VH-VL binders against Protein ULTRAPETALA 1 (ULT1). Designs and how they scored, part 5

Target 1, 237 residues: Protein ULTRAPETALA 1 (ULT1), of Arabidopsis thaliana (Mouse-ear cress) (q8gza8)
Amino acid sequence: MANNEGEMQCGSMLFKQEELQEMSGVNVGGDYVEVMCGCTSHRYGDAVARLRVFPTGDLEITCECTPGCDEDKLTPAAFEKHSGRETARKWKNNVWVIIGGEKVPLSKTVLLKYYNESSKKCSRSNRSQGAKVCHRDEFVGCNDCGKERRFRLRSRDECRLHHNAMGDPNWKCSDFPYDKITCEEEEERGSRKVYRGCTRSPSCKGCTSCVCFGCELCRFSECTCQTCVDFTSNVKA

## First folded at step 11 (VH-VL; from s5 with heavy chain S105N)

Design t4
Fold by ESMFold2 at other seeds, look of step 14:
Structure t4 (fold): chain C 237 residues (1-237), chain A 121 residues (1-121), chain B 106 residues (1-106)
Amino acid sequence: as target 1 above (237 residues)
Amino acid sequence: QVQLVQSGGGLVQPGGSLRLSCAASGFTFSDYAMYWVRQVPGKGLEWVSSISWSGGSTYYADSVKGRFAISRVNAKNTMYLQMNSLRAEDTAVYYCAKEYYRDSNEAFDIWGQGTLVTVSS
Amino acid sequence: QPVLTQPLSVSVALGQTARITCGGNNIGDYNVHWYQQKPGQAPVLVIYRDSNRPSGIPERFSGSNSGNTATLTISRAQAGDEADYYCQVWDVSTVVFGTGTKLTVL
């Protein structure tokens, strides 16, 4: 996300007061809005937690059922899985908040406003990337369903999104930054993968194991993932 | 063989009560949520009630809340549905069902044979 | 809670392909499950999570789900496929079944 290091917005400016009307557990923080949320499993019962919404589009869930420590920061998809919905993979409809005493899925609330806006920005085509090594599109597999999703590696931001996805061992289809997708979307047919910037595309001549704009641009300074470390080490050997 | 065997049911006057039973075999009963689903003869399926693995959480369709009570005794591998204040619209075949292990809490792979409940004056 | 509308009946010639629809607002945002029910019998799960087959269900049963429509497809229809078919979704904390479709194999 390009705005991770940008200016923070005040939490009171994220939503109008009427947009949060009758919502349970609203807490407006310095740069976020927090609400009570949950996810239902008929096997285990309701899991209850707190959802934080950030202007960056990030969503963070912490469980209220665990007293004390908040080191366990979950994505909505991880929360859905750990609440007993291991195979559902529909967190927008399965994670709920309480509005007027009723369970309302996130997809029917304003709380996804910034998440959706961030997703649309990542889906935009960018053709201003001239005079640099052009990378072929790459694919990241969903840890739950195994389906591969296409990452377009045309800009530094897109390359960062791919790099972060490769470093996330629990990456899911719902974490896809370019479109609103789930594990239910069919993956691209094999013939299209080959001709749209896959490994056999003539458009990328650089790194074989790490997304970059050439060898000198492969390593992100804040990234410690083993793929980046191995690449830079092997280049110097 | 994974199996659900139902018992109970019959003819009851409006306002009466019945208790349905569903006995499980061939799987670890205490690992799963269990369900009641009913079907008016010649009509579609309607979810009635669900119960968590331990019995600690119960869920009901709005049409039966306050009148029906789901329970289970894991030591006996048996689930029950206590039906009180019965109405004519409760006339249906009642099925018990087990959640599908590959699709936790959303789909049902094993169903009982069905038990007819008739509520008529 | 979503309303899952199915056609009352569908007819298919022996050996041909049947398609049974399940309509709902944004049903593509749900996992759709399908059941077959023959007269006097309990339902049988034939498709789960849109397109997956339980063990023992022949590959001629398939499913899809996008937008406002989920579809159960039965290729090479056999006489034994004559049954009622129900779609089903999970909605927040409840279970919702479709209205049901009677499939007749001619």
Scores: ipSAE 0.648, ipTM 0.862, lowest interface PAE 1.3, mean pLDDT 79
Fold by ESMFold2 at other seeds, look of step 12:
Structure t4 (fold): chain C 237 residues (1-237), chain A 121 residues (1-121), chain B 106 residues (1-106)
Amino acid sequence: as target 1 above (237 residues)
Amino acid sequence: QVQLVQSGGGLVQPGGSLRLSCAASGFTFSDYAMYWVRQVPGKGLEWVSSISWSGGSTYYADSVKGRFAISRVNAKNTMYLQMNSLRAEDTAVYYCAKEYYRDSNEAFDIWGQGTLVTVSS
Amino acid sequence: QPVLTQPLSVSVALGQTARITCGGNNIGDYNVHWYQQKPGQAPVLVIYRDSNRPSGIPERFSGSNSGNTATLTISRAQAGDEADYYCQVWDVSTVVFGTGTKLTVL
């Protein structure tokens, strides 16, 4: 495992290595993943830019334009218009990235994962209580070697992967869902395990306070474990 | 009297070449993207190629990429399609078309009359 | 590239309503355009961006698009409406046409 400067690890937790495979222009930042993107107008040609994907669900696009311009950070919808697609209004299908040398629309990529989760949270808001509970990264220990491996808990799918791993008494490093690893891979240093991948949004209380005691994303009504059963039976109250 | 008038079709042997022309009148030609769309007689429409307002960007269907070259001369209000290494499956009526200004270049409002290209066995 | 499937033919009695469908996975997430083509003639744009009519197209032509189906509707069909009809979408950087439907006015 190559140890990057500390900020890069948070960005590397957003997507599996396989999910970004063959994607052009990948750059992993402190709290984002960046890729080359574009939008095509047959009138004006291809507009090419860089898309940043954040765990908050934010999407930022910067194009080759005047340095220092505040408008160099565009939403995907604004970028679609900027490219000459003023009336299309279908940015998920019209903004593309390059995968294996081919243009692929954002709607057919994993890059919208956090945007889609952010939209669901806004729609199904529990805002009567103000700030929402954020899920920090968690660790699962290998039964064979005792090494701990980091799990992201930002989406329901990721929470399910962690939940299933915690429920498996014979879980091993080879069962790690994000990369093909073995017990030979080095464990993260203890000093780095403090960084739990929390965003610095106003709705997050910080990494040590980003603890979920149970919510619809991390508890499963079909699961028979006592933690899920307790949550499900109590949610009606 | 907005119109596109086509020429340059005909019969050609496999491996041969043809150049199609599309002359525009009644509108400001240099404001618009232009297109080639083909149709095998009795069959459906297939997009072939597109060119930006200045000619600076060109786009091709995978079936013709590397063999066909679209171009335009705005001073002459004319678009061209150079077709090389022709194959039997290129036999079709070829239409030129103008982008529809109200739809951000997704649709086409003005079409030429069509030019038959026949590539014999 | 998306596949836009249309019925091969649709028949309508004179003065009645014809409906021509264009099927594709999640076609409601695309802008759909419709063309009329009479024998030996070039296509004519009749609907753009799902439901809008170009100038000169009468209100009896209308369109809708949701889910997996876009529909061209022709009310009070006239003999002159007998033609082939194609749907079309934009796919990333290319143009895709439907398979075409022959409308017969009985």
Scores: ipSAE 0.682, ipTM 0.867, lowest interface PAE 1.2, mean pLDDT 81
Fold by ESMFold2 at other seeds, fold request of step 15:
Structure t4 (fold): chain C 237 residues (1-237), chain A 121 residues (1-121), chain B 106 residues (1-106)
Amino acid sequence: as target 1 above (237 residues)
Amino acid sequence: QVQLVQSGGGLVQPGGSLRLSCAASGFTFSDYAMYWVRQVPGKGLEWVSSISWSGGSTYYADSVKGRFAISRVNAKNTMYLQMNSLRAEDTAVYYCAKEYYRDSNEAFDIWGQGTLVTVSS
Amino acid sequence: QPVLTQPLSVSVALGQTARITCGGNNIGDYNVHWYQQKPGQAPVLVIYRDSNRPSGIPERFSGSNSGNTATLTISRAQAGDEADYYCQVWDVSTVVFGTGTKLTVL
């Protein structure tokens, strides 16, 4: 989906028919899929609304509650609070849809597919070597010619290659670890360099995770991970 | 003093009916959801049913759905559980409970004293 | 609907720390509540939303919840802490209790 630029992104392409099977209130729009949703409070009863799922990962809820609903678009978290669950703060498990006549929480449906993809943090699976580390692409400049070369930071090995390159004041195009190149190879166009390979968007402005080795060379200014925070506070003290 | 006082338990034959009552005092009864929770003697707790502040919405565990009916009369500060088509497995101590207002009806802070329902020949 | 598994019994020496677990698949994604029940009495809420104490519950009661396990911790155990303990979650539109743990204070 985000990786297939030639495919349609209209509502009919967001989910396969079997993924929406038996789901109540499905309506396919131009760029969204809409379903009936709700949230239960034993104090107030069920709040019923319409959930729109967008390919961007955005989720919009329009409440169809009885008189007294005074907002026209809500986030799922706001809808949870509107329904009377002010302190729960667990909307993925408390907002439900109807599948086969039963209430099913959003967390157990395909409807969070695009939300999860846009909001992914780097996480390690229980798989062995090759555990995913999600970070935006970064660039390293050649000491001889000044050309910048793209490093993908998707695994710990790739992050280590980037770290080593940044720590080498004499790094050259010939040191590029992925392919045999020289300074003769053309540099990537500047317009292309704005795209950092984030799963949320081709033009992601920030990173979803950080790989920090406790040194200033590999620190990212946008990173708030505890390793970076600890390093910065200890170095400055 | 905040209290829930229960009545209406006893011995009944399988297939019979029984009505439990839960009378509230010391708080504004009509502000809260109310609950029935049961406990088989020597066993754990099981949620049975709940009712919204007005009585407009009711909820049931699968084990009792279609056989039990929860209701309330706010003018009398009283909640009821009508238990029909009783089975031996319904034998338990039944508690009424009030939702904990600080927790959006996930937990219960005030409980009745419990009443035993025994279903046997 | 989640199944909340608790150990059948836990023993603790007077003055020591007791830990009572509540296991469930991804229970860390739920708010967990804990009740104490003494023989012949109704349950009493001792922890709500994982780690908060209602008024009147001593600070030696604490709770945590992450991954697949929620834990009720009772420090400086007293004879009066001997009771059954139940965890509880909200699941979509229903209430689910754990299987219960008998705490014995030696």
Scores: ipSAE 0.610, ipTM 0.842, lowest interface PAE 1.6, mean pLDDT 80
Fold by ESMFold2, fold request of step 15:
Structure t4 (fold): chain C 237 residues (1-237), chain A 121 residues (1-121), chain B 106 residues (1-106)
Amino acid sequence: as target 1 above (237 residues)
Amino acid sequence: QVQLVQSGGGLVQPGGSLRLSCAASGFTFSDYAMYWVRQVPGKGLEWVSSISWSGGSTYYADSVKGRFAISRVNAKNTMYLQMNSLRAEDTAVYYCAKEYYRDSNEAFDIWGQGTLVTVSS
Amino acid sequence: QPVLTQPLSVSVALGQTARITCGGNNIGDYNVHWYQQKPGQAPVLVIYRDSNRPSGIPERFSGSNSGNTATLTISRAQAGDEADYYCQVWDVSTVVFGTGTKLTVL
């Protein structure tokens, strides 16, 4: 059968092979790229760990500095402190990876690409309250009773909840993710449904009337639905 | 009261060896990384080597790697620098220094008095 | 890795403000530390992490760091401030000092 839905590994799309060339400890996972990293303290020695880079801009570090380390996952800033550099607060320059046998600070690598893009969006959003409103509120209908339930689409997680609900042909009121409800709960009145929470924000990139046709907040590279596959393919192609 | 007192140094021929000592008092020596920094004629200060609190980790500038060996004996509150295969370019005043507590081992607050090492024909 | 370039000398009139610069590519991305060294003496830490003073350092010593330049500022210069001054950074796993500046109080 024709399978244009083909599985696309999110990790394999994060960086070109040549961007990771000569890096030590590269491991491409399902939704991340992992590399060996470290941080140096002349007092305690080198702390060695694994850095995971996610398309969301999240960075996770799992420390291997001591047997039985109590902390499973750290931010880069927490790893810098854990390594003994408590007051430096310069993790982009103090956390290093090995490239061609040499310690190279994260700030001089491609590994901060997604973190830097995510940080710019957060800064713009914090500057304007209207910039926090990405998408209008949307409604999902119950397969059993036909009642519609309001979803807020203000964050990537909220967009994912809505996306998953829209992709479920058997979605019911009891599947509502924000509260435990049943079909017995009253539907929002039609007069209130017209207020979708959208403002005219310049950061609402795909919307001319608060209807988004696709952006990094509402399309998911690990999703196999045609809409997400088409979006991620067009962005990467 | 907090003090680093250096000993050793002097005149050595090229290819020779010399051992510098740095004795600490007035603080808990075994809590801190320790450093050697030198000052050569015509140049400023240059980091040479460092050693972790236990002696388990050592670090060297490229200019001395493979020729110098840093060590410490915490029971004696003393750090050492063994200098081998000395060259004329190693001629300098050598300082020992203690990491600054409030700066995550990036800066140095206590320095020894300095010891002159001269490598001459 | 970075080269920290300082002017060879700076002169200041007694009671006036001296500024000593430390230039390096993107030095604003580092914590910069400053040392005073008088003739025949070991260095003394006067500024750490860009702008902080250790205990015992007069408030007339201050520092700043942004872009490609860190600056040590000495207000109301005194004869006793005449010395060599060095900037210093931590670079990944090594220590790098500036080239040094002789401050002369006129």
Scores: ipSAE 0.658, ipTM 0.860, lowest interface PAE 1.2, mean pLDDT 81

